VH-VL binders against FAD synthase (ribL). Designs and how they scored, part 5

Target 1, 153 residues: FAD synthase (ribL), of Halorubrum lacusprofundi (b9lsn4)
Amino acid sequence: MTRVVAQGTFDLLHPGHVHYLEDAATYGDELHAIVARRTNVTHKPAPILCAEQRRDMVAALTAVDEAHLGHPEDVFVPIQRLDPDVIVLGFDQHHDEADIAAALAERGIDCRVERASGRDPRYEDELLSSGDIVDRILKQRGSDCDGAREGQR

## First folded at step 6 (VH-VL)

Design m3 (from m1 with light chain S99R)
Fold by ESMFold2, fold request of step 10:
Structure m3 (fold): chain C 153 residues (1-153), chain A 121 residues (1-121), chain B 113 residues (1-113)
Amino acid sequence: as target 1 above (153 residues)
Amino acid sequence: EVQLVQSGAEVKKPGESLKISCKGSGYSFTTYWIGWVRQMPGKGLEWMGFIYPADSDTRYSPSFQGQVTISADKSISTAYLQWSSLKASDTAMYYCARPYKFGDRYAFDIWGQGTLVTVSS
Amino acid sequence: DIVMTQSPDSLAVSLGERATINCKSSQSILYSSKNKNYLAWYQQKPGQPPKLLIYWASTRESGVPDRFSGSGSGTDFTLTISSLQAEDVAVYYCQQYYRLPHTFGQGTKVEIK
């Protein structure tokens, strides 16, 4: 049994998240997803949803065998606990694979580092980021819409 | 020297509570699972569950889920096994044990000396 | 749950002779892509905690005498004591650690005949 780890914020779920986790699952038999704590999300706006809710939503995805909360101070705690065979980075995650591999080796974790494939938009007007979803909500909820325009987004 | 030292033998009555301890020394306590194993008199070994002290992630064997509580206090490098209401059938030897490497898929290389719990009227 | 079954329940062997203990799992515990069998053997002498002898089915723990060896793969495993010594009188347990819950065999008592 190959154990795979994927990590992310997973705020407002979108098809990009699902693709990442489905692709990560193909690397092994058991996919564990680690959901980042708010205190560890420094590269974008703080998540809208609390960590427990994000964890529960990720756990419900068919590709995910178990979802975990990250550690508030040391992101490697759940990784050491799980001792995975493979860590799969998101397509757009800005981590150098060699730097991650070095950090794992320093900690004695015998683990392969891979990167998931990207997901291109498949449908017109598809939103593939939590930020885009938030922007759409603010645009639509912040003004009245003309009721004569069906399909406006 | 890597050691697990358990609390002493206990004699209790049915319905009483009990918390027994397992203190780890000589290694990084928080980075290894600590498990509990029951051995009823004249019987074999039964894995009860284990805890990862760094984040308190806890896993139970289905046979013991809801029957005991496993916990840890990392400030004193100690794991605990506790009952809220003991039964006569809880009479057994209880061992704590540690796997030889990080993670949950490794054999137990370090064992405590055991704590005998006797529950009788 | 993965059930571990040992045979025989007890075994009497003359000093210096070969002792063989079998362990069968109800499901494969071979991780084939890593070629690892998640099987351990423990020795427990009267009044003592268990002691790890073998892990990964065939890897001897440090300090364990060469007369102890493990073999097998998938669902069938064997512990062999090539030349039984008086100090080897104990109960021997196999254990799988492939998936939770981790489970032990029922034990095999080894005695001098």
Scores: ipSAE 0.565, ipTM 0.837, lowest interface PAE 2.1, mean pLDDT 91
Fold by ESMFold2, look of step 8:
Structure m3 (fold): chain C 153 residues (1-153), chain A 121 residues (1-121), chain B 113 residues (1-113)
Amino acid sequence: as target 1 above (153 residues)
Amino acid sequence: EVQLVQSGAEVKKPGESLKISCKGSGYSFTTYWIGWVRQMPGKGLEWMGFIYPADSDTRYSPSFQGQVTISADKSISTAYLQWSSLKASDTAMYYCARPYKFGDRYAFDIWGQGTLVTVSS
Amino acid sequence: DIVMTQSPDSLAVSLGERATINCKSSQSILYSSKNKNYLAWYQQKPGQPPKLLIYWASTRESGVPDRFSGSGSGTDFTLTISSLQAEDVAVYYCQQYYRLPHTFGQGTKVEIK
């Protein structure tokens, strides 16, 4: 039994997330997804939804056998606990495969590192990021209410 | 020296609560699962469940789910097995044990000395 | 759950003779791609906690005498004591750790004939 780990924020679930997890599942028999805590998300805007809700939504996906919360202080805690055979990185995740492999080896985790394929948009106006979903909501529902809009960033 | 040292024998009455302990020393306590194994008088070994102290992830055998609580306090390198209301059928020897590596798919290489729990009227 | 069944329940063997204990799992515990069988053997002497003898079906734990050996694959496993010594009187348990819940066999008591 090959145990696979995938990791991500999985905020507002979209087809990109589903594709990633489905592709990760093809690498083994049992897919565990680790849902990052807000404190561990440092390279992009903080997630809209709480970690427990994001975990529960990921757990409901057919491709996912179990979903786990990340550790607030050490992101490798659940990875060591699971001791996976394969870690699959998301297509666009900024981590370098070699750097991840080195960090795993340093911790004694005998684990292959792979990267999922990307998902091309299939539909006009399809949104494949949580940020785009938030922006669309604000544009369509938020702007009409306030009479003026403020700057961003 | 890697050790698991358990709390002493207990003599209790039905309906009483109990919390027994297992203290690990000589190794990195938080990075190993700690399991609990029951052995009823004259019977074999039964895996009850285990806990990963670093994040308190806890797994139970279906036979023990809802019957006991497994917990840990990583600040003092101690795991616990707890009953809210003991039954006479809880009379047994209870061992804690540690796998030889992190992860849930490894054999138990270190065992505590056991805690005898006797529950009788 | 994966059920582990040992045979015999009890075994009497003369000193210096071979003792053989069998363990059968209700489903395969072989991880084919890594060629690992998730099986351990434990020895429990009277009044003592269990002691790990063998893991991965055939790998002897450090400090375990050469007379103990494990074999088998998939669903059928064997613990062999090639020349029984007085200190080997114990109950022996197999255990699978392939998936949760981890399960033990019922035990095999080894005695001197």
Scores: ipSAE 0.571, ipTM 0.842, lowest interface PAE 2.2, mean pLDDT 91

## First folded at step 8 (VH-VL; from m3 with light chain S32K N35D)

Design p3
Fold by ESMFold2 at other seeds, look of step 9:
Structure p3 (fold): chain C 153 residues (1-153), chain A 121 residues (1-121), chain B 113 residues (1-113)
Amino acid sequence: as target 1 above (153 residues)
Amino acid sequence: EVQLVQSGAEVKKPGESLKISCKGSGYSFTTYWIGWVRQMPGKGLEWMGFIYPADSDTRYSPSFQGQVTISADKSISTAYLQWSSLKASDTAMYYCARPYKFGDRYAFDIWGQGTLVTVSS
Amino acid sequence: DIVMTQSPDSLAVSLGERATINCKSSQSILYKSKDKNYLAWYQQKPGQPPKLLIYWASTRESGVPDRFSGSGSGTDFTLTISSLQAEDVAVYYCQQYYRLPHTFGQGTKVEIK
C-alpha cells in the first residue's frame, strides 16, 4: 500500500483544490491531506476559515482517505508520523522539489517528491483560487446597499 | 539503553478508575508511536492502540475504542492507559511497546515489562 | 480487520529437530512496489514480555540466533527454528502491521518432546 501525502491551506475550496487532491491520489493507494495551520501560512493572506473546518471539508472529498491538521511548530511532525511513500506538491506551491527532498532526506524520511499538474479553467466564470472567490464576494456584497442584499434575506 | 518502564501491578474493584503509565528513556520519545497490548490470562496478544506523542494523534483498535483512553505527557516522556470504570474482564497483563522506526507501519522492537491489572469480584 | 491465523496451536518437537510454524493473513500484506511483507514474529517466554524475532517476514532482528528464520509472501508465512534448543520453549506470535488495527495471530506454543 502506497501512502501519499498532500499539503495545503485549503481555505475556500474550489476546483483547483479538488484537482490537486485527485491528481495526488493517483500516485498511490491511500491519500492523506495535511491542512496547514494559520501560523504556517506565511506566503499569502491568512485563511478565512479555521483549520478544523478546512480539515473537515477536505476530509469529505472522495479523493481523500484522511485529513489531518498540521503541527503548529514543526510541519514535519505529521509527515514523520505518516511516514509516506510519496509527497505531492501543489502545482504552484513555492517550495522546490529539491529543497523538500533535502529536508526529507535530512530527517531520514524515505519518500519521493512529486508535483501535481495544474488545472486549466473549464468555464468562463470559474474561480480557481480562494483569493478570487474573496474578491468576487467583496465586489458583489461589499457595496450592496442598493440592491445586492436582497438575495441574502 | 532504550527502555520502557511501566508502573506497578494494580488490584482494583469493578467500577473504579485506573491510569497506568509507561515511561520511555534512551530515545527521542516524541517521534515514535507508543502502543498498548493486552494479554488476558492464558490468552494471546491484542493490539489496543497507540499514540504519537509529538502531536497526540491517537489510534484505537475497534475492540477498544471507547473502552480505554490512551494519552501521553511528552514533557516527562510518559504514555498512559486509562479506564474510567473497570470491569472484571479488564483483568490482564498490559504491555506498552514502541516500533523500531517512526511511522505506524513498523514492528515493535522495545517492550515494557508489563503491568498486571487484577479486577476482583 | 486483517485476521492472522497460526497453525498449529501447539507443537512438540525433539531437541535439535526442526520446528515449523505457519501464519496466514486474511488478505495480502505484501507491498509489491517495495517487495516488503508487513509481517513480524515474536517470541514470548513465560513471565516475560514478547521479544521481536523477525520483521519484514524474513529479516532477523539483531541478536536473534541464526536458527530462527522467516519466509513466505503475500498471505502465507512460516517461522522455522532449524534446530530446537531448550531455551526456545515459548509461545510464538505472528503480527501484521500493514493496516490498522495491527493484529496478532492467536499464538503457537512450542514444547520439547
Scores: ipSAE 0.532, ipTM 0.835, lowest interface PAE 2.4, mean pLDDT 91
Fold by ESMFold2, look of step 9:
Structure p3 (fold): chain C 153 residues (1-153), chain A 121 residues (1-121), chain B 113 residues (1-113)
Amino acid sequence: as target 1 above (153 residues)
Amino acid sequence: EVQLVQSGAEVKKPGESLKISCKGSGYSFTTYWIGWVRQMPGKGLEWMGFIYPADSDTRYSPSFQGQVTISADKSISTAYLQWSSLKASDTAMYYCARPYKFGDRYAFDIWGQGTLVTVSS
Amino acid sequence: DIVMTQSPDSLAVSLGERATINCKSSQSILYKSKDKNYLAWYQQKPGQPPKLLIYWASTRESGVPDRFSGSGSGTDFTLTISSLQAEDVAVYYCQQYYRLPHTFGQGTKVEIK
């Protein structure tokens, strides 16, 4: 039985997340998703949603057999616990595959590192990032007079 | 030298609570699963469950789900098996064991000496 | 759950003779793409904890005598003691660790005839 790990923030879920997890699932028999803690998200804006909510949403996806919270201090704890056969990186994740493989080998984890394919937009006006969703919300539902407000000195 | 040392034998009455221990030494305690195995008198071995001490992730055999609590205190390198209300049928030898690698899909190479639990009126 | 069934339940063998213990799983425990069988054998002497003898179906644990060997694949496995010695009197268990819950066979008691 091939155990696959995928990892990410998984903030506001979008079709890009679903594609990533579905693609990762094709590498093995069971897919475990690790949801990053807010304290470990240093390479992009902090997530809007708490880790438990993000994990629960990811766990509900058909492609995911189990979802896990990341460890607040050591991101390798759940990876070592799972001892996966394959780790699948997201298409746009900034990590170098060789560097990840070396870090895993240093920890005694015999694991192949792969990278998921990207997803092309399928629908007019489709949003494929949490940032785009946030931007849309701010544009459509933000205060109509925010830009006209001027403070009195 | 990797070692698992269990708490001593227990004699209890039905309805009493009990918590037995398994102390690991000679290795990085938090980085290995610790399993519990029951052996009823004159019977075979039964896997009860696992705990990963680093994050307390815990897995139970369906036969033991809700019947016992597996826990760990990583500050003292100790795993526990606990009953809130013992039954006479809990009379058995209980072993803790560690797989030889970090993951949960490995054979047990290190075993504790066992803790005999006797539950009788 | 994967059920592990051993045969025989009890075996009497003369000193120096071959002892053969069989273990059958209710479903395959072979990870075909990596050619690994998730099967272990343990020896348990009276009053002692189990001792690992064989893992991956055929790999001897360090310090285990050469007279112990494991074979088989998929659902059918065998532990062989090529020349039984007095210290080999014990109960032998097979175990699968392919998926949770991990399960043991019921045990095979080996005695001197």
Scores: ipSAE 0.515, ipTM 0.824, lowest interface PAE 2.6, mean pLDDT 91

## First folded at step 11 (VH-VL; from m3 with heavy chain A107P I110Y)

Design t5
Fold by ESMFold2, look of step 11:
Structure t5 (fold): chain C 153 residues (1-153), chain A 121 residues (1-121), chain B 113 residues (1-113)
Amino acid sequence: as target 1 above (153 residues)
Amino acid sequence: EVQLVQSGAEVKKPGESLKISCKGSGYSFTTYWIGWVRQMPGKGLEWMGFIYPADSDTRYSPSFQGQVTISADKSISTAYLQWSSLKASDTAMYYCARPYKFGDRYPFDYWGQGTLVTVSS
Amino acid sequence: DIVMTQSPDSLAVSLGERATINCKSSQSILYSSKNKNYLAWYQQKPGQPPKLLIYWASTRESGVPDRFSGSGSGTDFTLTISSLQAEDVAVYYCQQYYRLPHTFGQGTKVEIK
């Protein structure tokens, strides 16, 4: 059995997440997704949703066989626990494949590192990031705190 | 030298609680699964489940899910097997065991000496 | 669950003769891309915990005499003791570690006749 690991924040789910996980699943027989803890997300805005909720939503996706919480201090703990055959990086993730491979080797993890394909927008009004979804919500449903509700449409 | 040292034999009555221990030494306790194997008198080996002490991820055989609790205290390198209410059918030898490599798809190369649990009136 | 079935349940073998133990899994435990069979053999002598003899179907653990050998692939596996010694009286178990739950065969008792 070929075990694949994918990792990400997976805040508000969008089609980019689904594409990434479906692409990752093609690399093996079991796809395990590691959902990053809020404390581990330091290079971008903190996620809105708690890790347990994000884990449960990812676990419901048909491409995912199991979803796991990341470790609060050492991101390699669940990777070492699983000892996967393949780790698939997201298309836009800033980590160099070689740097990840070196870190795995230091831990004694013998694992191939791959990168998922990108996803082009497929629909006229498609949103492909959690940030874009939040921005759309604020624009359309952010009511004026002082305003009357006259002519709501 | 890797060693797994288990707590001593137990004689109990049905309905009593019990917690037996397995202390690991000579290796990095948190980086390996540590598991429990049951052997009923005159019978074979049954994998009960195991725990990854670094994050407490715990997996049970379906036959033992809800029947026992597996836990670990990484500060003292000790794993535990616990019953809240023993049954006579729990009479068995219980081994702790560690795989030879980290990860959940490896055989066990280190075994504790066993803890005999006897449950009778 | 992957069921492991050993045969025979017991066998008696003359000192110095060949002992053969079979183990069948209910489904393949071969990782075909790396050609690895997730099968181990254990020896359990009276009053002792099990001892790992062989893993990956055919790799001997350190310190195990070369009279012990493992073979087979997929669903059918064999442990062979080429020249039985008195110290080999034990119960032998196969085990799969391909997926959870890990499962053992029921055991094969080896005696000297």
Scores: ipSAE 0.544, ipTM 0.843, lowest interface PAE 2.2, mean pLDDT 91
Fold by ESMFold2 at other seeds, look of step 12:
Structure t5 (fold): chain C 153 residues (1-153), chain A 121 residues (1-121), chain B 113 residues (1-113)
Amino acid sequence: as target 1 above (153 residues)
Amino acid sequence: EVQLVQSGAEVKKPGESLKISCKGSGYSFTTYWIGWVRQMPGKGLEWMGFIYPADSDTRYSPSFQGQVTISADKSISTAYLQWSSLKASDTAMYYCARPYKFGDRYPFDYWGQGTLVTVSS
Amino acid sequence: DIVMTQSPDSLAVSLGERATINCKSSQSILYSSKNKNYLAWYQQKPGQPPKLLIYWASTRESGVPDRFSGSGSGTDFTLTISSLQAEDVAVYYCQQYYRLPHTFGQGTKVEIK
């Protein structure tokens, strides 16, 4: 049994997340997804949703056999606990494969590092990032909220 | 030298609570699963579950889910097995055990000496 | 759950003779791409905790005498004691660690005939 690990923020779920996890699942028999803690999100705005909710939503995806919370201080704690055979990085994730592989080897984790394929938009109005979803919500609901705040005018 | 030292034998009545302990030494306590194995009198070994002390991830055999609580206090390198209400059928020897490597897909290389729990009226 | 079934339940063997214990899993515990069978054998003497003898189906733990050997693959496994000695009187258990929950066989008691 090949155990695969994928890791990400997984805030507002979108088809890019589903593609990443589906692609990661093809590398083995059992896919574990690690959901990053807010404190470990360093290259984008803080997630909208709490980690427990994001974990529960990821756990519901067909491709995912189990979802886990990341460790607040050491991102390698759940990876060492799981001792995976393969780690699959997201297509656009900031990490260098060689650096991750070196860190795993230092910890005695016999694990290869792969990177998932990207997903192109397939529908005209498709949003493939949590940021785009937030922007759409603010544009549509922020304007409507202003009108509703003024009453029934 | 890796050692697992368990708390002493217990004699209890049905309905009482109990918490037995397993203290690990000679290794990095937080980076290995530590598990509990039951052996009823004259019977075989039953894996009850284990805990990863670094993040408290806890796994139970379905037979024991909701029947016991496995916990750890990493500040004193100690794992626990706890019952809120003992039954006579809980009479058994209880072992703690650790795999030889940090992952969950390894056999148990180190065992505690066992804690005999006797539950009788 | 992966069910582990041992046979026989009890075995009486003369000193110096060969003892053979079988263990069967309800599903394969072979990681075929790495050719690893997730099977261990334990020895338990009266009043003692279990002791690991064999892992990966055939790898002998350090300090275990050469007369103990493991074999088999997939679902069918064997522990062999090539020349039984007095100190080998014990109960022997197989265990799978392929997936949770980890499960043990029911045990095989080995005695001197």
Scores: ipSAE 0.519, ipTM 0.827, lowest interface PAE 2.4, mean pLDDT 91

